VH-VL binders against q54fm4. Designs and how they scored, part 8

Target 1, 189 residues: q54fm4
Amino acid sequence: MSTAPSPTITSPTQTSPVVINKSLICQDSTVSNGVQIAIGTVLHPRSSIIISEGAGPIIIGENNIIEELVQIVNKSPEPMIIGSNNLFEVGSYIECKSIGNGNVFEPKCKILKNTIIKDQCSIGAGCIVSEDKICENNTIIAQTQNSQIQTTSTLPYDHHSSIHMTHLELLHKSIPLFHTIKKTPILEK

## First folded at step 4 (VH-VL; framework fv_daratumumab)

Design s8
Fold by ESMFold2-Fast, scan of step 4:
Structure s8 (fold): chain C 189 residues (1-189), chain A 122 residues (1-122), chain B 107 residues (1-107)
Amino acid sequence: as target 1 above (189 residues)
Amino acid sequence: EVQLLESGGGLVQPGGSLRLSCAVSGFTFSSYAMSWVRQAPGKGLEWVSAISGSGGSTYYADSVKGRFTISRDNSKNTLYLQMNSLRAEDTAVYFCAKDYEGWFGLYGMDVWGQGTLVTVSS
Amino acid sequence: EIVLTQSPATLSLSPGERATLSCRASQSVSSYLAWYQQKPGQAPRLLIYDASNRATGIPARFSGSGSGTDFTLTISSLEPEDFAVYYCQQYSDWPLTFGQGTKVEIK
């Protein structure tokens, strides 16, 4: 008898896509009781979603990417609502009232109390969105040498959405290989 | 403590419609993805449809796409399956089932209802 | 769609014997595989999730192993109540799919 040979490698164009059918919450992340996180959302190691004493729930939608050292904190008795397909990059601090869909929060930005960020906004690295501010759809906030400026995006969302989904699919494939994932639902407030 | 109770099954003629309901108690309904799974008499399990906790994402088996619609009312703790253009091959016990990972959306099913029988025949 | 093939179709054993059930996937499902037990006239009961984790209340005699395309459910010593149909299910890709089932019956 003889042994069977190894199968040949097929071309990359015939590879199957990664399926996003769960959220990935890393074991060393911190998530308060009462936080709700929808399908596909990824919490990297050392990220935090915190409900302060007496504060309302945090409800997070689908397919968000929450990177290392990101802090999402609700200190308000009202619920904090975050939509879908948002990217929170390393070290950003989020204390908003609500966030919509498809937003990008660049590294170390700060979103302060009672803000509303709608859809397809981009908040630049190290930028601060002051208390009570409302950012309409397609708002860009960027840091210049002397000040923070605000403008409106003319780039189509479908380009950013495609990059986001590719990034999310890679994380769903790679994170479970290198990090322990939480499997227990959060039971209490 | 956790319970799922299906209703709405019955005898329907081919081409007809039925709406199934699944009443939920004992857990935070909006935090869990839900599925419908069916089993034809004497056959194995067949997944039919799933819905995310928020209701924002829905998924269907190819055999039911365009005919069945899954939905949920989180304020009433109720899951629905609207079945249109029913065929003889849709005859089965229909189970509602809860995802075991809460809002994580793993679609492994830890709690099942008793099932409701749908018979498509003239 | 991912096809799950269970073997054997029927496993005839006596109480006290070890049962080994196989589930093979047509493509990799990583560890996103569950095992269910179903008795006649009853809803399925979750035994194992994520290939090897026992669900709450499931006796230690049930164990799961495997990853990728090859999975095994083992019952170390069959009890009378273990004679049932067993299904594997993948949740790696849409649509969700079940294997055709393995019937464990009394010899």
Scores: ipSAE 0.005, ipTM 0.464, lowest interface PAE 14.9, mean pLDDT 83

Design s9
Fold by ESMFold2-Fast, scan of step 4:
Structure s9 (fold): chain C 189 residues (1-189), chain A 122 residues (1-122), chain B 107 residues (1-107)
Amino acid sequence: as target 1 above (189 residues)
Amino acid sequence: EVQLLESGGGLVQPGGSLRLSCAVSGFTFSSYAMSWVRQAPGKGLEWVSAISGSGGSTYYADSVKGRFTISRDNSKNTLYLQMNSLRAEDTAVYFCAKDYEGWYSLYYFDYWGQGTLVTVSS
Amino acid sequence: EIVLTQSPATLSLSPGERATLSCRASQSVSSYLAWYQQKPGQAPRLLIYDASNRATGIPARFSGSGSGTDFTLTISSLEPEDFAVYYCQQYSDWPLTFGQGTKVEIK
């Protein structure tokens, strides 16, 4: 049903295709020991990935974009697993059980305890996903003037993945120009 | 300022056991991963084992897996290496090494102890 | 495991000369490569990390370059205290591995 994005990105005519072969973790971000972050993932300044005292690890996949003031917190003794190609926009709060691939978390949304967000979901700005909720693939949650609504997306994954990879390529070029970068820890298997 | 001091080395017979200690000062011990690296006489450096700052993750070279155990006591600022079933090829100077400064574990080493000699022979 | 091969095994030079040391990885380590200096009877000393960044207190004559599988440590003009053994180390994947070392000795 869906096709995973390639790490090789189409570049301008005079430039060879770009291969993303490392993660970019800004020095001003906060990351707990025991967090594992896979290749290509970008952490903006002032983002936080925190394992609370006594909590399990946080495992984050490839090519995620984690913007300023995003907080990802595991307070559960169980591991928190986040997949690949997710976009966490400024100020979103993530305290899920698991997140799949290709999701968009718009500014200041909150994903509460023990939730499961599968693939290709879009959580609207300021929306709250309540505790223990499961969002199936292609779920859209959006805020109207009067209420928070839930629908299902009909947009192809390829459309979303192309935009995401273009954004990721831009960040890999631009962030090192303006921010000090630290390296990710070695992944465990 | 930053100091690492190994102890516990000595002469042991094949099949025997030794426990190495590394006492540290001058930094917040619990915030940094630590490793043991050894060097056989006249030979190069060989990584042996690593432990995360909290002690929750441990890693071993295949040559020592199942025989050696790395541990730490953050309340005592001390790193340990329990070595069991020792072989002649374990003869080496054992260094404790501190992971680089910062919030994130990187597994290259900005400070090293002076080393302690372990000799495995009859 | 990732094997690091250093060349030459021994480099015989005089003070004031340029030293160029090679480290090659059996597979890509990206920029996750460090260089250490070790003098007889002493612990190793960190020189370079992330392939090209000098550690605190390391003189400007030391420089690192390279990415992927081919790395170089350069000492632009050897001082007497630079005659030592040099090791590269990768931290891209488990297990952590070191090269076999290059001895820089007086000619």
Scores: ipSAE 0.000, ipTM 0.469, lowest interface PAE 14.0, mean pLDDT 84

